VH-VL binders against Ubiquinone biosynthesis protein COQ4 homolog, mitochondrial (COQ4). Designs and how they scored, part 11

Target 1, 235 residues: Ubiquinone biosynthesis protein COQ4 homolog, mitochondrial (COQ4), of Homo sapiens (Human) (q9y3a0)
Amino acid sequence: SDGAGPLYSHHLPTSPLQKGLLAAGSAAMALYNPYRHDMVAVLGETTGHRTLKVLRDQMRRDPEGAQILQERPRISTSTLDLGKLQSLPEGSLGREYLRFLDVNRVSPDTRAPTRFVDDEELAYVIQRYREVHDMLHTLLGMPTNILGEIVVKWFEAVQTGLPMCILGAFFGPIRLGAQSLQVLVSELIPWAVQNGRRAPCVLNLYYERRWEQSLRALREELGITAPPMHVQGLA

## First folded at step 1 (VH-VL)

Design z08 (framework fv_zilovertamab)
Fold by ESMFold2-Fast, scan of step 1:
Structure z08 (fold): chain C 235 residues (1-235), chain A 120 residues (1-120), chain B 107 residues (1-107)
Amino acid sequence: as target 1 above (235 residues)
Amino acid sequence: QVQLQESGPGLVKPSQTLSLTCTVSGYSFTSYWIGWVRQAPGQGLEWMGIIYPGDSDTSYNQKFKDRLTISKDTSKNQVVLTMTNMDPVDTATYYCARLEYFDWLSFDYWGHGTLVTVSS
Amino acid sequence: DIVMTQTPLSLPVTPGEPASISCRASQSVSSNLAWYQQKPGQAPRLLIYGASTRATGIPPRFSGSGYGTDFTLTINNIESEDAAYYFCQQYNDYPLTFGEGTKVEIK
């Protein structure tokens, strides 16, 4: 009872909306065993079929998105000219993408091909989403630690409406320590939601034609603002 | 290049505690689940447990009831398997293996394996 | 626990011929099934996941099929380097479980 501050050293101050979100996440987690991850993913891909159709239709209506659906570019080691990307100016999308891969020790090939989707075009849409996920880490300035992944999932949930992105955004915070959870709820979720609402659909961006563009200029074009704090130092 | 390497004692006496270490390199340690799978001589593969190094979330095969603990040391990019009260039937080759982040449950890269013999 | 049963346990094949290995689950695992290859003295190597999707670097002569409880791994135009043990694994429910293994021998 000492005021509005934390009740003890590990207590996180939360708003009614934040408490509602955590309660909803806890209730949904009780409905599913967290160790049945693939069952939840399979259900998410199945129920996401309608969401994938909406995303595909949005891409078809966008001039750049329509070209992406027609040409079906892939982001993988076999399709990327890594030598060319390494020759690009510092601060360009291509150079910063390579830096993200090196710092986080991730390969473009770490994303498995889509499964559980029978429609070839819809399978491409979800595969495109998976391949551009690493690009979103670069655009948002987020590392691949658990806090950074949750922030990206909030952005993706707002952007795509995919059930698995929504589940990851809502239930991921349960896995965080007290300090990270406080930062997530008070600063990072509002930031991610605002950027997700402001930015055009990231599936409509032809990344393969933007490798030489300054990352700073691309962020400004997309309405993506700098993170409110450095997530790299948070657990 | 992704690499996983097991290390630990090759011989353990009955009732003693086994400690095996899995050291990983070539990828982001905190971005992928890591599991332990063992194989008794002439037998099939048996899943023991998994850990997500980013937050130490774990899942264990209930068969090992309270004997098994999997932990991590992020500063060394290591996952540690600890199993108490070893018995001769626990003699096996022990593997650590990485699960893909979005698949979570298929093992895409494996360590070489380490043979642990439990005998007097 | 879901029990995975492989047949046959031993499969001698002639180079250039197709080889097929069956894997049956005691209950439906949807398409949540992986196949691994293990050569003597080596760790397992992922071949197939999602019942039919080839892992990176796996030659097209390897193919997987099936859904629910009945799955098949097929190796077309088998080569001498394909002599190994092959294991199926379900990842539909915990605990994760493997088949007994099939030894493919080149005669």
Scores: ipSAE 0.000, ipTM 0.398, lowest interface PAE 18.3, mean pLDDT 79

Design z09 (from z08 with heavy chain L99H E100L Y101G F102D D103F W104L L105Y S106Y; framework fv_zilovertamab)
Fold by ESMFold2-Fast, scan of step 1:
Parts: C-alpha cells; sequence; structure tokens
Structure z09 (fold): chain C 235 residues (1-235), chain A 120 residues (1-120), chain B 107 residues (1-107)
C-alpha cells in the first residue's frame, strides 16, 4: 500500500488484527483437516512470527545456516535438476528424496507460497521450513499417511517450536484409529522426541550441497535412528 | 567486483571528533554486515564495531561504547564511523570490512585502510 | 575478553620448507577461528575460516587445523610471496579478538 511494490513474490501486507483472524481461522481448519496445506501454511505464517525470529537467529549463528540465509536456495521443480538426482548412487540423499516423492506422489511444488509474513528474511525461513518438510519424511523414514505426518510433526515441534507444528503434534492424533494411536503414544512419539532433541536444527542443513551424501551417513551425522516399527500401511 | 573504500581526514587534533566513511560497491549493500577494525602503527588488529545496513542493527566493542557510533546512508552505499574525543593513542589505520552475518564474523573483503594521525 | 596468543611472533623460513604458526585462545572458541595474511602497506586478506576452510582463491599450500583452544596455520611449501604478517581471529564471542600477529620472513 505504500506503492513500493511487494517485499517478495506473493507477499500480501497484513495488520496485526488481520494476522490474528487468519491465525484463528487457519488453526480451526488445520485441526479439522491437517492435509489442507494452504491452511497449515497460513497458520504457520500468522502465529509463528516470534518463533521464526528465533529460528532465523539460530540459522545466523550456524555457519551452514548463515550461508543458507545469504544464498536463499529453493527446493522446487524449477530449481531441482531431476535428471542429475536420478543419476546419483542408490542410497544417496538425492536418490532417496526422489524415491520419496515418487512413492508418495508428492511434488516439491505442493506447498502454498508465503503470503502473510511482513519480513522478507522471515518469509524465506518459513518457506525453507515448508520445502524442508519432505526432506524430513526422507530423513525419518516416514510415509505421508496420517500417522507418518503426525510423527514428523512431533519431530518438527521439538526442533522448531512453531505453533502449527505443536498444534499438529498434539491434536493430529484425534484422527487416528485405536491401533495407530497406541503405537504413536507408546513407540513413535518417544522416538520422534528423542531424535528431535538429538539432531541439530534441520534448517541449518544445506540439502542442495548434500545430494551425493549417503542417506545412512547423513542420518548418523544428525543422530537420527531407524524407526522402531514399519509405519507404512498403519492407519 | 566487491570493493570497500575508506575516506576521511588524515589528521585530527586531540579532543576532536573523527568521522570516517566507508563506500561500498559490487554487492547488495543491505545484505551484508560492515565492521570497522583499526591497527595502530606496528601493532595488531583491533575490532571496533559492526552494523547491518538493512536495519541499522549495531554492535560495539565495549571499550569504545561511549564515544563510538556507526551509522549508514543507504542512498550512497556508505557506512559512517564517528568517534568523539580523539586521543594520540587512537592514531591508527582504520579499515572497513564486510562479513556475512551473525556467527560468520570473519571478514571476507577489506577496504585499503585510511591512516588517521591524532596530534597537535 | 577472549585473549588470542600467537607463537612464534617471528618465523624465518627458507623457500620450499613448511611453516607452522600456532594460535591459542584463553577459552574455547569451538571452530570459530579465522586466519588473515597482511603484507606491508596492504589490508588483511582472509586465508582460512571455520578453523580449516580455505577462502576462495587461496592456494592449497595454506591449511588450517584445530578446535577449542589450540589452532595451527600451516604453509606446506612456502614461497617468497608468502612473506607477510599472519593473524588469527576468534569469532565465537564478542568482542571479536585477534592474535598479536606472526611475521613470516623468507630467508
Amino acid sequence: as target 1 above (235 residues)
Amino acid sequence: QVQLQESGPGLVKPSQTLSLTCTVSGYSFTSYWIGWVRQAPGQGLEWMGIIYPGDSDTSYNQKFKDRLTISKDTSKNQVVLTMTNMDPVDTATYYCARHLGDFLYYFDYWGHGTLVTVSS
Amino acid sequence: DIVMTQTPLSLPVTPGEPASISCRASQSVSSNLAWYQQKPGQAPRLLIYGASTRATGIPPRFSGSGYGTDFTLTINNIESEDAAYYFCQQYNDYPLTFGEGTKVEIK
């Protein structure tokens, strides 16, 4: 509204009151349907401002994280060299990321663009978080079914403290069947919390420079252990 | 190409205020921190302070806190160091230098330096 | 303040020989240490950061090592153009502090 143009592509200026209303509405919708990525994105943008500043400051204090903030790499169909990733050794981060996308029928472009964050660097941080989410499924060995998404949300809640991750972790289980709820509480939450505490901040990992690295070696570097049970097919 | 260039007076009298300007080119002025480092003749390097031109966030070496101010002029791509109550012990070559940000406080590009002599 | 101590302060070497400079911090600085080269009448030039990462354009004969309080800069096949002062700098905590400098002299 000041005529200077948008801070970044897709930016929509909003007041604190508008942010409050968007947060309330998107929280209700995300709890009703956590697969609505658009509502989850709005909740993250409108409720996470203070937490995003903390995450940005953590990235600034890490040598690799600071490089990410300066260079602003993106993970999208337009930035990924899919042919090059496909040619990498089986078991590398790049090959396993492609396998995750193919098996789960997910595109790098499925995340909603950032619209409601009024700081360009913080807008990048939340966009980076969204793009990294699929990498976390790959690192943790979690499918995109309801149970797998909740496990990843517990890991993300411990790692980031983002309100949308905390809400997803605590209220997502309401949609689970009895068997999945039992294994979530007894096995998977303790595992996700332990790994989230042990691993360094996942926003500080320059994934685009690690495509060739063995996924097993990367997990070992990050302190991420194998899941205690096979989650694929549980519901 | 990245360039930083210091300019200012070569001679300052005791008790006067020093004003030095660092002009930068070849990169996004508001995307990198700029620091000031001085070197007394025949001595080592001494860090003075830094500024992030994007939001004017500053941090100063406590030794200089009550007489040092670092400011910016975005229209000219300039950072200005102002230091009050100059003393002969402040005689030094003053450098401005760029760094990437928090935790990456090493300096990747330096100006050529400007010698400031404090003498009556 | 973290005090950075360099040894030796003066290091005469012959071309082709290896040269090593030590830098000691009064408390741990993790790997947050940089090395600079300064030739007479010139500004410092970044050589190494993160204790061991070579800066862009720096010849492979320069290498850094160390962690915590003890760090070493090594020039493994010294050339006449390497005659200069070398400074270490910690960036683990404010204020940023430098070593006293080591003068490398080519004999």
Scores: ipSAE 0.000, ipTM 0.406, lowest interface PAE 19.2, mean pLDDT 81

Design z10 (framework fv_zilovertamab)
Fold by ESMFold2-Fast, scan of step 1:
Structure z10 (fold): chain C 235 residues (1-235), chain A 121 residues (1-121), chain B 107 residues (1-107)
Amino acid sequence: as target 1 above (235 residues)
Amino acid sequence: QVQLQESGPGLVKPSQTLSLTCTVSGYSFTSYWIGWVRQAPGQGLEWMGIIYPGDSDTSYNQKFKDRLTISKDTSKNQVVLTMTNMDPVDTATYYCARQGYDYVFGSLDYWGHGTLVTVSS
Amino acid sequence: DIVMTQTPLSLPVTPGEPASISCRASQSVSSNLAWYQQKPGQAPRLLIYGASTRATGIPPRFSGSGYGTDFTLTINNIESEDAAYYFCQQYNDYPLTFGEGTKVEIK
């Protein structure tokens, strides 16, 4: 078409001023409650446009990333063969992903739909990032508590440069108690930054073709080391 | 410096209840699973059970016929093993150990020195 | 329960020789396997976790390999201080289970 009609399902056209207001409100809400996935999604869409173009261009240059952009795989309840993943060996990516979802009580479908990105391919890139976020928890061994989310945000900030990840990484720690903050600064941030720099771009990994791969073998391939401690239950 | 230390009675009479404490220091108590493993004199290691002190989630070896409970006291950084109806075959060195390296289950990376419990009249 | 079987149960070795201990699981444990060293009167010490990753402070002469049901602990250029019991342990499923142990003796 010539611009008449929606770019994709759930698309909401917004002005630059409206995007600025949504970004400010979303940032404030996300810092108070990172479990508000809808607010995190709005922040990512409204502030990440330039960074999304860089990520999309990096995917285009990578053979596997280019294939992901062409085929546009999705990770959701409707696209996952949960029965097949459940039958995979313990320790495989697919089985450990299911364990992560169960232990943390998260569904692949709990993510907010993309609404405020005006380019279809960039909308796919941000949606892919959201779908991959749960894989990052699995790869990094991080729970969805506040400390675990902050550690994942540091890894994501280093990997993607998305403004929402940078803001979450730098301002999220203000919500932590002294003990968790000490552990975060002394052990977990250095670990997350080191792994984020060493690992190839996580958007270029075709997870749907690696369900049977051992999670430890995949971590070794990506240069990701085991966490220095269990983060589950920390404030 | 991570340390775990067991304490409790060295001698228990048959049919009595055993209570052992594991006191930990040098790390965040509520962030790691803590398990109990015993070893009869001259024999191998036997896993008894494990607790996550952050929420008191527990898992037990069914071999103990519901006579085993593991609890915590967060104010003292202690995990408590309670086992009822002690029998001479329960004579063993009892260890507490932290599960530390892998996210889900993990290996036991730090161990207490062990405490010998003898069950006799 | 997953049964862990170690071979051999007794392993006499001469200093400088390599020593290998095998551990077999009754069902797949992926790479969720650890190796421990225990000297008389002491608590077990973690050597290897994740089948092949050395724990902090463990000398490079210790190495682990394997996946699924068959695992090996190798001690290259064995030293007299390595005389001890060695145990494998699966942590793929509860209850956690140990092998029966291998006594490594220096000739």
Scores: ipSAE 0.000, ipTM 0.407, lowest interface PAE 16.6, mean pLDDT 81

Design z11 (from z08 with heavy chain E100S Y101I F102A D103V W104A L105G S106Y; framework fv_zilovertamab)
Fold by ESMFold2-Fast, scan of step 1:
Structure z11 (fold): chain C 235 residues (1-235), chain A 120 residues (1-120), chain B 107 residues (1-107)
Amino acid sequence: as target 1 above (235 residues)
Amino acid sequence: QVQLQESGPGLVKPSQTLSLTCTVSGYSFTSYWIGWVRQAPGQGLEWMGIIYPGDSDTSYNQKFKDRLTISKDTSKNQVVLTMTNMDPVDTATYYCARLSIAVAGYFDYWGHGTLVTVSS
Amino acid sequence: DIVMTQTPLSLPVTPGEPASISCRASQSVSSNLAWYQQKPGQAPRLLIYGASTRATGIPPRFSGSGYGTDFTLTINNIESEDAAYYFCQQYNDYPLTFGEGTKVEIK
């Protein structure tokens, strides 16, 4: 029994057939209930292997991204210095991230552990993506309602090419009413696509070293523009 | 201490295949990309390709894609460059070097280089 | 391909004087630029990466600056042992490309 143990904590070895079945099942569940975090995680892990490799390679090419892969920082309640973040100036990344978590009743710890990716580094990449997702809501100024989540998925699909993000971007809109669909198609998708193309890969941003940076200044650095409208109140 | 060392023939005849080996020590072989860079006499540096020994992923300069293959032998901590149909213009010093970041990175440690002359 | 152009190609300098080498990319490479030193008969040695970060063991007289398309390597108070070829390299995109090289000669 040379290498019978898990590659990392919570790793579950799976066959390609099992991966296909998990991907199909989790895709159906994610479309039915996009707030089911464990199903979203499984979909990302099983369908995205080739895309995760491309994302890892992008991170390796970037000095900041390469450092993230080397040091493997985590965003969780055990790694965050919440007292330090709360002491930061209003409008800083750290303060606005805490505000996002509080307003939307989201915890850094709500994500399921990575289980079905057989490569430890790729497992980190998908885990990093999942932890960074909440930061994207903060960066893009999007709430966690259905419309806001679809807008973030369009940005993520353009940025990452992950199958889960592409599926969420293209099929999420079927859940929207006519008014929200009109706004999504005419204003928000063009905006999200432009920002996704213009911004550097969001996995390459060392958020833990930028807590003190003004969110406005960070958006300018990344080429992210203000949303064309206030999404919070839309159906 | 990190070391990379090239080995292979110093002379290759036109139309023959070149095979060069890079042996590494002093670090985790599967954790860093290894690349090949050549330098013709009196000329600049030219990147040829890279390999990630952990999964054999490769990237080649398109100029060489039809002739160049880079492979690895994890049991020996070796990377092998194979180039077919050698021509006198391929005469150069060939270096293997470690990338400190993956895919499109910079080279932090270099081998001593090996001169390959292509002539009859 | 991204073309890297170095200026000057030959730079005679007197010890104790500053030397500056320019590197221009044909399109933006952000800060993904490295500088190497190569002495005759030797392999290149990494001096600077990320446009401005000195590699381990590199003396502080070597500094790099720039972003996008225009980069500079500066050697302050040049010493006799700094006579060598200097190459810039972009690693923003494939293929990886090097400048032509600048020969720094001590007068």
Scores: ipSAE 0.000, ipTM 0.418, lowest interface PAE 17.8, mean pLDDT 80

Design z12 (from z08 with heavy chain L99H Y101G F102L D103F W104S L105Y S106G F107M Y109V; framework fv_zilovertamab)
Fold by ESMFold2-Fast, scan of step 1:
Structure z12 (fold): chain C 235 residues (1-235), chain A 120 residues (1-120), chain B 107 residues (1-107)
Amino acid sequence: as target 1 above (235 residues)
Amino acid sequence: QVQLQESGPGLVKPSQTLSLTCTVSGYSFTSYWIGWVRQAPGQGLEWMGIIYPGDSDTSYNQKFKDRLTISKDTSKNQVVLTMTNMDPVDTATYYCARHEGLFSYGMDVWGHGTLVTVSS
Amino acid sequence: DIVMTQTPLSLPVTPGEPASISCRASQSVSSNLAWYQQKPGQAPRLLIYGASTRATGIPPRFSGSGYGTDFTLTINNIESEDAAYYFCQQYNDYPLTFGEGTKVEIK
């Protein structure tokens, strides 16, 4: 769901000053138009360096996370066996992930590649975060409408501490109508924050080795509770 | 004609390793999941594990912990079940079964089964 | 693990009568439930999958129903060749689990 734009063709080495300018520009654009996926990606890459190091170090200390960093699995159309995922039991992670993609008209390939991170391992960490984002919609039972995206951003902000996720969580609600804002503040933010605090780091989950696991069992393992309400159809 | 056939030793001594082979014919080997199910004499069915031969993805019943491995040989259209440290309680008829493809894990084609007795 | 409970475990029936077997899951399995028939000395045979869809070649006297936690296999106008064990199986979550089996015996 990150998209791709003309700004991204190859990795672009940039100075700290240039990264600061890109961060300022992309933050302004993301706040006024969150559908600019290219600008959201630039904001994430340019503002998250210290936090990415913390996340990478957490992954190194976790047995599953360390394996992910070593093997560097990717989630894309070229790496997914969609036919196999369709053959999995209803309610499994893989089957529910496919359902999420179909219902929301999203492709695993629609994301900007990492360009402005000069450390190769940190570049993988932020790319992994982007690829895992759709899994979080599946785990949390959230659609890709504005309300659902904000709920996921609150969970991600609590989980990762990434500046882009924090900004998205706090300023995203500006786009909501009064009814959705009321539900967000009274029900959904407390739910997302509690789940984010209980769950282990979602970057430490080797999704590609858990496709067959039931979503219910996975949620129980992660300490994630069912959504307090259906967000589908709300503005 | 779609067929699955198990083969392997009928007798295994305690602490030894069991190796059973499931040979498939009559369909695209890499397009269907293949599972192993066992049945102790006079008892019910127990699911052991499953493999997708197209990419060697496996899932095991945790009851067997690290004793059980399921692998494939695509050149021979074979799935191999390996189980270490056999115990008399593992005496059972072992079946391989094809899991029905898209949208169902129903096991639509079964081998005839092979009896494995674990005794001294 | 999801526990599958079958009732009855033994079912004597007279030819021509209907037979019904119940299968209950300890938690919801949606419609991800299959039924198998096993005759002595033979491998299991798939009868029904998706709770209610008959497998290829299965006579219409066999039917399945149910959703969630409560499922039924029905055999209308039972024939002597239907004497066998019948097992339900959920495929909603790992490990895949079977019911204890029901012995259908012709009197």
Scores: ipSAE 0.000, ipTM 0.415, lowest interface PAE 18.5, mean pLDDT 81

Design z13 (framework fv_zilovertamab)
Fold by ESMFold2-Fast, scan of step 1:
Structure z13 (fold): chain C 235 residues (1-235), chain A 121 residues (1-121), chain B 107 residues (1-107)
Amino acid sequence: as target 1 above (235 residues)
Amino acid sequence: QVQLQESGPGLVKPSQTLSLTCTVSGYSFTSYWIGWVRQAPGQGLEWMGIIYPGDSDTSYNQKFKDRLTISKDTSKNQVVLTMTNMDPVDTATYYCARPYYDFLSGTFDYWGHGTLVTVSS
Amino acid sequence: DIVMTQTPLSLPVTPGEPASISCRASQSVSSNLAWYQQKPGQAPRLLIYGASTRATGIPPRFSGSGYGTDFTLTINNIESEDAAYYFCQQYNDYPLTFGEGTKVEIK
C-alpha cells in the first residue's frame, strides 16, 4: 500500500504462500479443537477467498442480502440492545438467541477479528458468517457440545462450501464416542444436509430485523425441520 | 399467567394402563415443549419424556420407551401421558413441566402441582 | 446414562451460616447443569441453570459454580425457609438425569 494504512482494523496483507501455510495449520487445529475460534477464523480467511466471492455474489443478487452488504450490520455486545432482547416473548429469535448464549456460556464477542482478507467487502462477509454462527445454533436447535458443533458444521458446509466447515464436518466426528457417532451418521447428518440444501442462504437473513419473529415461524419460513432427536443432552 | 395442571386417577391396579392429562393455560400451547417427571415417595426426580405439541415430536427415557406414550389434544390444550402394565414400583407423584429453553431444553421453569398415583391391588 | 452424585445427602445447618452442596457427573456435562429446590408437598423450583445463572425471582444468596464434572450450589446466610431438598440435573446427554437430592435441615 502507499502508506494509507490497512483497509480495515485488523487487516493483515498476506502472500499466497503464507495463506497456504496458515490454511494447513488452521485445518489441523480445527480438526482437533473446533472450539478454537481463532484457528477456524484463519482457515476461513486463507482458503475460502473463492468461496467468499461466491457467497458475496449470492448476497448481491438477493434483495435482503444486498441490504445487509450495504448497511453492514454487526452482531456484538456493543451493537446488541440486550435489554430489548430480554423483554421479547419467549420463543422469539432474540429471546432464544440470548438463552442460547447464556446456557452455553458463550459471548457474541468470542470470535477472532477478521484478518488476512484483502477485500473489505469479503472481509465483512466472513465476519458476518462468524457472527451468524451462533444464530445457526439457535435456528437448528444445536448446543455447542462436540456433537452439536459437528451437526452445525455439516449444515454450514452444505450452505456455504467454506473449507473450514467442510473439514470440520468430515473430520470432527473422530472426536465422538460410538453412540453419538451412530446417531450422527444415521440421523443427524442426513437431517443437516437436507436442511442445508432446502434453506435459502443464511447470510441473506437480516437477523437484526427479525428479533421479534417467533423461532418456530422463522424455521418454517426457511424450510428448517425439527431435529430427528434432541441434541441438547447428547455428548 | 402460565399454569400447568395434572389430572388423572389416583389409584391404579397392577398390570393396568395409566392415563394422566396435563392441561395448560396462559401461553401458546403448540409453541412450547411439555415434559413429564415423576418422583417416588421420599425419592429423587426421574425424567420420563417430552413432547412438542406443535408437531407431536417426542423423546422418551429409554427405561420407559416400551410402556410410555406421550400424546396431545390441541382442542383442549392437553398433553396425555399413557403408561402400560403399571407395577407397584411406579407409585409416584407425576409432574408435567414446561422446559426453560426452546425444543433443545432440558431444564424446567414451570411445573404443575403434581398428581400422586398409587399402584396397588 | 450420566450418573449424578450429590454430597452430602443430609446437611444440617444453623441460620446465617453458608451451606454448600456438591454435584458430580460421571462424565463431562460442560455447563449444562441446573439446580432445583423442593419443599415438602410442592413441585420443584428452578434455582440455577447453566451451572451459574440464577433463574428469575431467585434471591442472590443462591449461587452456582463449576464446569465439566464438578459443580457446587452455595447458599450464603441460610434462612429458615431454605429448609428443603435440593437436586442437581444435567441436560448435556439423554436421558436427563438428576442427583439423588440433598436434604437441608435447620438445626
Scores: ipSAE 0.000, ipTM 0.411, lowest interface PAE 16.2, mean pLDDT 79

